# VH-VL binders against Protein cereblon (ohgt): the designs that were tried, part 4

Target 1, 230 residues: Protein cereblon (ohgt), of Drosophila ananassae (Fruit fly) (b3m1f2r157to386)
Amino acid sequence: LSRVPGVDYLEHILFPGEVLPFMIDGSLFDDEMPGLDGLIFGVGFPLMQPPEDNPHKLYGVTCQVYEKGESGRQLVFYKSRALQRIVINCDDIQGPPQYIARNPTSKCFSKVKILPEYFLPEPLKCVDMGSMSRFRDIPSMRDKYRRYQLSSTPWPADACQEYAYEEIVERARKKLEIHKIDTMPRCPIQLSFWLVRNLHLTEKMMRLTFLTDSVNTRLQLIGSTLKEES

## First folded at step 4 (VH-VL; framework fv_temelimab)

Design b19 (from tA5 with heavy chain S54R)
Fold by ESMFold2-Fast, scan of step 4:
Structure b19 (fold): chain C 230 residues (1-230), chain A 124 residues (1-124), chain B 106 residues (1-106)
Amino acid sequence: as target 1 above (230 residues)
Amino acid sequence: QVQLVQSGAEVKKPGSSVKVSCKASGYTFTDYYMHWVRQAPGQGLEWIGAINPRGGSTAYNQKFKGRATITADKSTSTAYMELSSLRSEDTAVYYCARVETLPLYGSGSYFDYWGQGTLVTVSS
Amino acid sequence: QIQLTQSPSSLSASVGDRVTITCSASQSISYMYWYQQKPGKAPKAWIYAASSLQSGVPSRFSGSGSGTDYTLTISSLQPEDFATYYCQQYNSYPLTFGGGTKVEIK
C-alpha cells in the first residue's frame, strides 16, 4: 500500500476489478526482494457502516498482485487487483485484523468471510405452455409442469424484462466514451463492478451497489441511475 | 475515566498456579481486546496473550501455550490470566493492557491503557 | 517471529540535549509503537503508528521511520524524561518489544 503516514486502512471503497498500486523500497531487503507475484491480501474500509451494526466487523476486498515494475532508485512498484468482497471478522483474534491490507510480505492473515456474488440469468421471455411440455415426461418435473398449467396469474410482461442487463449495457454505451466501452467485460458479475468504477455514481449509490450480494440488484440500481439521467 | 485495576501481589511455590485479575471501568469492555504482558525484575516486556471479551477468542505466545489460560467475564468487566506449573523464572510483574478492536484509520493498534501491575513471586 | 533490536541499551545525556533512540525490525512492518516506563510504574503509551503522539505527550518528542527502521527523538531533554523507552510491533503474533533504552540525565 502507499507510504502515507498515519493511514491504516483504505479511505474509499475499492470494487472488484479495480487496481490498487503500491510500492516497496528495495533497500529494506539488502538487494533481495521477497517474491510477491500472485500474493493475495485483504483491504478494509472503515468508512463503510459495519455489518449487523457490529463495530468489530469491516467490509473490504481481497487483492492479488499481478504486475511488478522496477523504478530507478531502490523503489519496486507493484500492481494488485481487487478480486472479491469480504467481511473481516475482528471477533476472531487469531491474527491482528489491522494488518490484513498492510503487509504483503507478512505470513500474518486474519479470518475473512468472502461475500457471495450470485446472478440469475434474465428470465426467459414469457414462454407459452407448450414449451414446458418437456417437463411433463420427467418424474421430478411433472408436478412443476402441472402447477405451471394451473397457475392463476400469468407472467407479467414487465417481469420478463425487469433485469434485462442488455438494456443496461446499451444505456451505458450511450453515456461512456468509446475507448472505455472496449474494456467492458462480458461476465455479468464483473460488468456490474466495472459499471460502478466507470460511471460517476454518488457515494450513496456506491455503498448500495457494494453492499448487495445480488448481481441483478446491483445492475438494476445502476440502471435506475442511468434512466434518471437520460 | 478509563481504569484497569489488577489484583494484589502473590507469592507462590514452584509447581503451583496463579490467577491474576484485571477489572476494567470507564469504557465499553467488549470494544477492546485485553492483553497480558509480563516483566521479570530488571528485564524487558514479554507478551503472553490476549482475549476478545465479546466472542471469547484467544491468542497466545507459543512460549506460554499450554500453561497460560486467559478468560473474561463480561458481567463484571473483568479479565483473568491463569499461569500453571510455575517456575522461579515466572517471577515477574504481570500487566493487563487494552487494545481497541477496531481502531480509527491512522491510529493503528497499540496498548493505550495499562493496569498497575501484579507482582507474582515464585520461590520455594 | 519479528525481533526488535533497540539501540542504545542505555544513554546518559544533559538537560537540553537532543536524544535519538533507534529500533530495527527483523522484517518490514507497517508501524512502530513506543512506550515510556518510569521505575516502579506501568508502561505508558507514548508514540503510536510510528509518528503520532499520545495525548499529553510533550511536543519535544517525535517518531519517524518506515519499513524496518524507526526512531524516537527528544529534541530538548528535560528531567522528567528519565525513563526506559520500549519499541513494539503489532504486525504479527507473537507481539514483541525491543530490549528497551534507559535514558539517564547527567
Scores: ipSAE 0.006, ipTM 0.473, lowest interface PAE 10.8, mean pLDDT 76

Design b20 (from tA5 with heavy chain N52Y)
Fold by ESMFold2-Fast, scan of step 4:
Structure b20 (fold): chain C 230 residues (1-230), chain A 124 residues (1-124), chain B 106 residues (1-106)
Amino acid sequence: as target 1 above (230 residues)
Amino acid sequence: QVQLVQSGAEVKKPGSSVKVSCKASGYTFTDYYMHWVRQAPGQGLEWIGAIYPSGGSTAYNQKFKGRATITADKSTSTAYMELSSLRSEDTAVYYCARVETLPLYGSGSYFDYWGQGTLVTVSS
Amino acid sequence: QIQLTQSPSSLSASVGDRVTITCSASQSISYMYWYQQKPGKAPKAWIYAASSLQSGVPSRFSGSGSGTDYTLTISSLQPEDFATYYCQQYNSYPLTFGGGTKVEIK
């Protein structure tokens, strides 16, 4: 099995916002040691199904080095943070500048496509029963409509709110430790990735939440998992 | 499939030089350091030095500085270790071994794959 | 340079026995690495970063330790475990190995 040229790979999925620590031996190659602070590089996930069923393409993320840590005089520890989901083209090294992610030690470049994050701020809501909704607006029929809705609806009245953005946030607050909740982002895009990073999702759910370009769909998938656990 | 294939056994006279090769396949040659380690008969392991194939930078154990020269050819994915001014004490099996240049913190740096070894015999 | 001292230098044990090999460094290090070498063959990566098993290594093996003292343990010795085991540091230059522990099955 070939490794992706110019790109490191992980046998687990890394989501935007996660920290990827790594070391290099600074003592062995001091005359060749690259300055890595701020460097952006690509990391691929070969265990995910390849995009477009093309075995020469990998899903992955871009990572940026943000900190040089202490790990002893001979070894240098770095911290990087995943930024964006990408597709890496293994057959096209040194592609157009706008799609290049550099391997930090090999000085090689891979052609990458940055994957979009779409978010619609509309909550997923329950649809009223069409045939009975005409009674809601008639004052003498409001109580009959409410009784009918409660007694004949095949699911709970608030069931449609399970996947609403606000509902998912509250379910997560109930599942997570207080110290983690303090770091919860307000941006829905960042929140969707933060939830994946801090909830114990199955491998299948991690793959599904990584593959979607829709933040609303990712949040809905996470919400489904939270509901099953409650 | 990762493989490191070394050149065959050598018999050398004292004072001569030997050059051992290590051909890498199954991975990106420039993403790993290549190290050289020797083992005298019935003895332990002794580190000689390493090369960063991407840039050509080398590092040597002080014991071998001035006698050992490590090189790499990116076009053939082959590393070389040349040892000059051979003595009978240099009789050993010489191994190449790779180390990832950018390991994750939790995995550290280590020799994950080794060549099969090359026996160098120095005899009068 | 960092000196690594392994004990014992050799041992004989029966199949099913618990075997412990120790490695002491002359100064504190971040990680210890262990290699298995069978007669006439190259060393093979066995345990990395003190406690992580290399792919394909049986679960009966374990590594532990921090600072200057590290151990490799075999919970139930099997015939295929006959080998010499070497510890190694990658913390300081030059890279050094322990003297090796030869494990023989009675």
Scores: ipSAE 0.000, ipTM 0.434, lowest interface PAE 14.9, mean pLDDT 76

Design b21 (from tA5 with heavy chain Y33W)
Fold by ESMFold2-Fast, scan of step 4:
Structure b21 (fold): chain C 230 residues (1-230), chain A 124 residues (1-124), chain B 106 residues (1-106)
Amino acid sequence: as target 1 above (230 residues)
Amino acid sequence: QVQLVQSGAEVKKPGSSVKVSCKASGYTFTDYWMHWVRQAPGQGLEWIGAINPSGGSTAYNQKFKGRATITADKSTSTAYMELSSLRSEDTAVYYCARVETLPLYGSGSYFDYWGQGTLVTVSS
Amino acid sequence: QIQLTQSPSSLSASVGDRVTITCSASQSISYMYWYQQKPGKAPKAWIYAASSLQSGVPSRFSGSGSGTDYTLTISSLQPEDFATYYCQQYNSYPLTFGGGTKVEIK
């Protein structure tokens, strides 16, 4: 109930890969509860400092509902996972807008632009995209759904290009317990986001690592932080 | 029944500002974006901007950015469009319109209900 | 900005005629939207997502098209169809409309 408004405007940065749990109280609706299976919705960070080129940008992430938990009396527990970095209601960013619910309990939808994750060398194989199953059921969108499904198929972590991250990984190992290291992603894109959350970074460093479109730059920023503490 | 009722006609002098209201009824005001579109006499439609009443998020046509301010009052289910530094070229009928958004990636939106329009005349 | 060009700008046809209005976009778009406007009144939603009729729109209307070229067709024109029809894109901001096609019944 109390978490639903916070889903739209978190006070803390949510990185791709993180789980955002929430509850919905069906008594808030006079009619039927909205169906949330596979729902993609947006979460913004109004406390984040915007880049200098556009101080009015609102940054966030898309989240997709993947699990339905315990269901009490009209209370349903959901788990969602952050998938992609976005900018919300920005008209100067190239490409057609994509529409997602701002709040999983509302019928309000916001225009968003998905931010890229650049990694050299290419191609980028580890980006996880949300479920597009709703396209499948719309006759005019069936071909588009199939194209999106093929282009959005996630790659296995071990299919991503292997890079020698030994130095960064070894420095991180000195700060992390073994069981956390066992969950470390092999994909450099996911690794960059995982490291931010599993290392004790400053608010400034978390903001800088979120705002960069370059995975290589994000990893170097993290690596420089690890060096400074040595 | 969805209804959008706009404020009455206004006559303004060049350089002044005008604030047009649009009162929504028959639906949950915070569930839909509200857009503003104008039409000069005998001419076509021109998009000004939009607001999401739920969060207050706005979008503007760059042509009007800095002159147009769109706001919403949830307690009265009313959207407002204020246009400053008026010129004779701003003489037009101003419409509010509710947007139904297709909620899928790559899909669009459309104006499913329109207000009756407010004539704003800018003359000296 | 995406520019929309409607053709023709005006037409006159007899009751029962088949009428075709076209809208061409300066770049490829996913869907076109159509509005009907009668003199002195606000526009009304007519066709959305290129081919879907708004509730209450007579079945004699149809929409088609993809990419840059979209069409609104009236299979058998009726007196109440006198109006100006506008196409609109919602593919990118700023939102833009076609110049309108005025349909007059002879």
Scores: ipSAE 0.000, ipTM 0.401, lowest interface PAE 20.0, mean pLDDT 74

Design b22 (from tA5 with heavy chain T58D)
Fold by ESMFold2-Fast, scan of step 4:
Structure b22 (fold): chain C 230 residues (1-230), chain A 124 residues (1-124), chain B 106 residues (1-106)
Amino acid sequence: as target 1 above (230 residues)
Amino acid sequence: QVQLVQSGAEVKKPGSSVKVSCKASGYTFTDYYMHWVRQAPGQGLEWIGAINPSGGSDAYNQKFKGRATITADKSTSTAYMELSSLRSEDTAVYYCARVETLPLYGSGSYFDYWGQGTLVTVSS
Amino acid sequence: QIQLTQSPSSLSASVGDRVTITCSASQSISYMYWYQQKPGKAPKAWIYAASSLQSGVPSRFSGSGSGTDYTLTISSLQPEDFATYYCQQYNSYPLTFGGGTKVEIK
């Protein structure tokens, strides 16, 4: 991490749901800055490519402090959790006069854009879709519709598998410790980030899964790493 | 132990029909599609069609549509393939084979177990 | 329909040889499947999802490929490997098989 409040740089990628612990010298905010409980701050990833449309922006996440523990008067320990993917606009970083950006007591702010998470059923070209086709357009019902589709027709499973996250989840269960399976989220958006956090992915795959706004694409990318038995 | 046991060899006259059975054991019958594939003597494999034993939905190769009828009886875990209007070109070994209806992602869909085959001879 | 062209149609090789069988699809597919068939017997699942070995298949077998071109390789041919090998697609109707490759040991 850098020392700039509101924009900190982290050498690895954080996905929503991950914990970022940190320590601060308590003397740095005696009388001058309030405690950090509930603070939402931005963390940027220099290792990520900037958005193609603006080279002066950084990919990152918002983090919120949810827990603290004091280690005497000199050190305060905090736990924060990543919440949302963002783009941080480095051109819009500003602070009061002087060297505020380098001052750990500063109240420097950065303009951020919260990135969307899209989870949409992909059109499936299977024969005999039946009356359950109405559920394909509802993200929460997609897997139920997909399971119905695969169970009701013998045709063509290979073409219709790409975005069925239930199948990806079952594949992942073979590589995950039992206790982690019990913590698997039911929401496809949260599940896509949870899988990245709990599977051993390469840096390249982590970058690709972070960059996409499509939960379906993220799950497909994760699924591609599960094709072969280890 | 997965087994697919087919009915015995048949000899039929042109224009008649034949009904071949395939009895499944060792697994949950409704979790797998049952496919039918034939092989003429000394030749390659040709897909006829399939049924979903759970719902009864079926699919056919257009070449056999109108002549082939595939059915399944859940109470006996048995699938059937009936082929009508038999011709000499229908002489072949007929196989049943299963395919998982909800495969794990990355495993694809394939014929993981096959029946022993039923020779159907159409002559005179 | 998706046409599968398998080559060669037959081959004869010595024990210990490296054998390569290819299967070309008329359009891009997600996976190729391979079956081994011995004379008078039903086919057996051999390689699924392009590269995964079916349980009980010896490690000398491997599968590779993507898109339209797929390959089955035997790194060191053994006497029990003589058989006909078929490729197969499950991407679209009708399901189709390659013409088969008969592997004979010299």
Scores: ipSAE 0.000, ipTM 0.420, lowest interface PAE 17.1, mean pLDDT 75

Design b26 (from tA5 with light chain S28D)
Fold by ESMFold2-Fast, scan of step 4:
Structure b26 (fold): chain C 230 residues (1-230), chain A 124 residues (1-124), chain B 106 residues (1-106)
Amino acid sequence: as target 1 above (230 residues)
Amino acid sequence: QVQLVQSGAEVKKPGSSVKVSCKASGYTFTDYYMHWVRQAPGQGLEWIGAINPSGGSTAYNQKFKGRATITADKSTSTAYMELSSLRSEDTAVYYCARVETLPLYGSGSYFDYWGQGTLVTVSS
Amino acid sequence: QIQLTQSPSSLSASVGDRVTITCSASQDISYMYWYQQKPGKAPKAWIYAASSLQSGVPSRFSGSGSGTDYTLTISSLQPEDFATYYCQQYNSYPLTFGGGTKVEIK
């Protein structure tokens, strides 16, 4: 469990890597306003079904400020970027939502659970990986899980990643602008989120790709969109 | 506070080349693609091409491929568009415009800020 | 290339009139974008992602549409709305614009 200094609410789903620009009235701050050095805050999605059907919890992302400027009278411009998927405990949110939504430097803190991103290279050749998945969640067993994962695939993990990446890049070239493809990350976790940001997915697909902890599942769901003309 | 400031008007001879600059300020230069769009007098808008300043990758409209060269200098936050083998039909106002590389969900990609334009006149 | 056809190419209307500009794409696109251009000035972002108003755009403007057919509507035309409006697609290269609709206020 981590803590974030404030929670904003957004009617749309943000995926890690997306930019959230915003302006706030400087008069809301008593002391110095946040700068460029990495203020992290939470952003919740109230229109998304709550986890475990619990109305006191909310799916969201953490956002980090990376740019600040002055814009007009006491207006402060910020650029932030979504980093990690989270679950927010709404019972821990202090103060009215309207106030908190516009003040990421609030001294009120919300407890958040950071959601994991799991990647298994070549899932089609990892038939026994499921039995070893329990070791992933135990810190002392993660090295054993990693070694099993690497040894259970017929190809080195990085070679499998590069092979899949090239196939995805070829399919994406048919759907996306050339200079967007040049920003495509090689890391499968970042790639899965990058693809969601750059493809016009249905609301159902957006929800499914956000909710899965499996990067392989997310890429497979996205792959169905890339194959829509095949 | 975002500004895109372009170089001044140019008069060129047929067959020559022109290089227009676009100096960006008020934002992180590498977070936005820089596009070039032209407009002939009394005509509509025509896309020339774009560059990603972060990686230097470019995309061109096939109509201008081989004649247009788009470059960017990160140290000065300046993008350039050079058009060679100029013809009278190239007389136009040339605009730079930015597009966010990581747009918000549901916002898509669009030209949110434009330079003031540079008039290039091709005449003998 | 995706061809965008705007109708009408020009129109004259009185203050207070409802004005509708149509843009048709030669194939399905995800979003249409609209720009306002006044004489001697650079275009300004006006409507993005088919229906979202750019900051500072008056609420009398609206955008709608999906697939191949999109519209920009001005519910009550004002003198400052004199301009040429362009639709634009960002679905595939080359990026293309409609031919423009010149709105002339009587």
Scores: ipSAE 0.000, ipTM 0.413, lowest interface PAE 17.1, mean pLDDT 76

Design b3 (from tA5 with heavy chain A50Y)
Fold by ESMFold2-Fast, scan of step 4:
Structure b3 (fold): chain C 230 residues (1-230), chain A 124 residues (1-124), chain B 106 residues (1-106)
Amino acid sequence: as target 1 above (230 residues)
Amino acid sequence: QVQLVQSGAEVKKPGSSVKVSCKASGYTFTDYYMHWVRQAPGQGLEWIGYINPSGGSTAYNQKFKGRATITADKSTSTAYMELSSLRSEDTAVYYCARVETLPLYGSGSYFDYWGQGTLVTVSS
Amino acid sequence: QIQLTQSPSSLSASVGDRVTITCSASQSISYMYWYQQKPGKAPKAWIYAASSLQSGVPSRFSGSGSGTDYTLTISSLQPEDFATYYCQQYNSYPLTFGGGTKVEIK
């Protein structure tokens, strides 16, 4: 995907996986409201510092319409889901989905660049067991890593990475309602965005987690928020 | 027509709690967030938090988190805001106000209708 | 948190005067919202999405602006316009309001 037929602006950051509902006034159309099912459009965030300090670019996400219904006499509701982080070129901006619906034959597009999600773990040196004594507060991890708890040698890098990941997951589970835990994804990429959607983060933390291309860095930022509970 | 009717004025002692109600009518209760905003005498407006009556989800201004509890009863179309550990600085008119959960595209989100306000006086 | 600064804090003007109220945000926002509050009454939605008039608002009112700076203008002040006007942002939590501008008609 290198272009979208329209761009809307949102006052807050929307993360992949979030639902963006909207309604269009059907009275603006002479005929029946056209089907927008499957439409992919862009959503830009003007409150963020523009990429590369270039005022002709915006950070944003792609959104795809997946549901249509009626919400009143003349109102048609739609549900869309954010899919990927993008950078939008603002030189050829088209309007919101309502403009696309009125001009379905328009060949005008806004150019976009999809931002990659990197999951290349950088091995970190394990700290000694004294610094990791907090794992005793997480029963599942205590039992799994018991063999390392009794060692005077540093943990292997892969064990440290797995421990850090599981610690974030377990701390998040303690903060979330049981019904939400059942929907928690196992893919680290999906999990990093799911955690942002389901945890209360500050505006600063939301910006930092959105701007990071590294899934591990995003999870570490989220984990730092969870560790403040102690 | 849309109407948000709040409970009557209250006088409370420091350290007590107050629970203000806001009864909605004239619209589908679950289609709008219900927010709470207060105004101290001669001062400006301060946002407390909101509830989504449809799912029960809430959000609070950090200043009131731990003291304010917002709830809603769908069967009576009534929202409640309870504020605990009252201090003299909590003396204010408390307003409920609605925000559309699925706003018309391009209209943004705003407080399109307000309750009449409930004066809460905290004094010894 | 986004801070909103309104100016002036108060003004006195004659019937028929053009009145302009400004609201400056500490960071860029997509829309500004304006509310009218008369003494002893709840605020009323007045202007939404920076420039759209709420149903029932007289056409002498207008809103404009983008980024950090927004204005509310009354082209020809009337006696019923005596009120305090508040700007408000819905860009991030916590939601914040300006300090208000009190409009007095002599």
Scores: ipSAE 0.000, ipTM 0.423, lowest interface PAE 16.6, mean pLDDT 78

Design b4 (from tA5 with heavy chain A50W)
Fold by ESMFold2-Fast, scan of step 4:
Structure b4 (fold): chain C 230 residues (1-230), chain A 124 residues (1-124), chain B 106 residues (1-106)
Amino acid sequence: as target 1 above (230 residues)
Amino acid sequence: QVQLVQSGAEVKKPGSSVKVSCKASGYTFTDYYMHWVRQAPGQGLEWIGWINPSGGSTAYNQKFKGRATITADKSTSTAYMELSSLRSEDTAVYYCARVETLPLYGSGSYFDYWGQGTLVTVSS
Amino acid sequence: QIQLTQSPSSLSASVGDRVTITCSASQSISYMYWYQQKPGKAPKAWIYAASSLQSGVPSRFSGSGSGTDYTLTISSLQPEDFATYYCQQYNSYPLTFGGGTKVEIK
């Protein structure tokens, strides 16, 4: 249990993209705070703190409210979605701190640091990209150009990471139901979190995949779990 | 390829209602929130609310106090914003704009594409 | 609600000038977003997540900042850059915009 004010605590790990439903006492609402629709707040995971870590460090996620429902007895029902991994109450020297604007239960602000998502390597240019390069300068075509760039990139020294990514996606398709596969994201960062959300990982693997800042490492950890069950 | 096409300009009397449409094309309609933002002539931008076409959930700026109703029709990929009890102060250009529901991590949430705007004039 | 204060409200500059506009939030936020609006047109996404340029935005534009203070800079102003620029936060509802900075030709 932590003493950090204005931070909600969750007994399990919540990954970016997961839904966190909650209820709040409607008596907390007033003319200055009539509701929580669209609110971004912090959620901490006390169970994520490793013994070798700073005892004041707490891992978590930001969540944004996206749906409101009716509930009995002055309770208001909300659905929120986890967005970004964070460190709460961290006195880290690296970069400026970020603040969570408001907490749903306490009306207070918490100082947090947003954890980065590293995805390396960047794709290399392909000779055939010439026909698609004109679309790079058209805003509506940028996503299409980016997708084409990723799919047509030549595969030199870092080919093993791209092969692993493709193999992981194919292994996951075999384990997941069709309706889930249709929602699989194209972005590697979102894919790494989507896979954790949709696969049954051990507590150890969930912890390891949450703690890594490397998308490539997260995907490889997931891939190792899928390979062990082949 | 992404386009948000809004309905044409309207002139309304005080106390009436207006319903503006925003037809989306070139992307998966349910993957993006649709927001409504207005701009009074010569003034800044003011957020009205959003709808998540996947599920139909909505959120509103309390300034509009139940006067605004945002809806979406998935079959036609069209969002609507209805504003009731119109006043002269509601004269503005009304914009629809999309926000990705599950954005790329680290990109945040923002209005990446906007409709062309619909001028609503409220006069007696 | 989070109030966003832009300064200056307007500025006059010549082609080739370095232009800096600032946006200050009443409380710390995760990211600032910037939109360019030309007269009679809808706003266009310009800079997202404080420092990332939207596709098609010239490299002379840059964004920076964290916490409460954010800046949009044009390193060498061009004729097509004359517009009104708005900052915007997506940290809490209601979503709010700055008052806008009108960049005018000198």
Scores: ipSAE 0.000, ipTM 0.424, lowest interface PAE 16.9, mean pLDDT 75

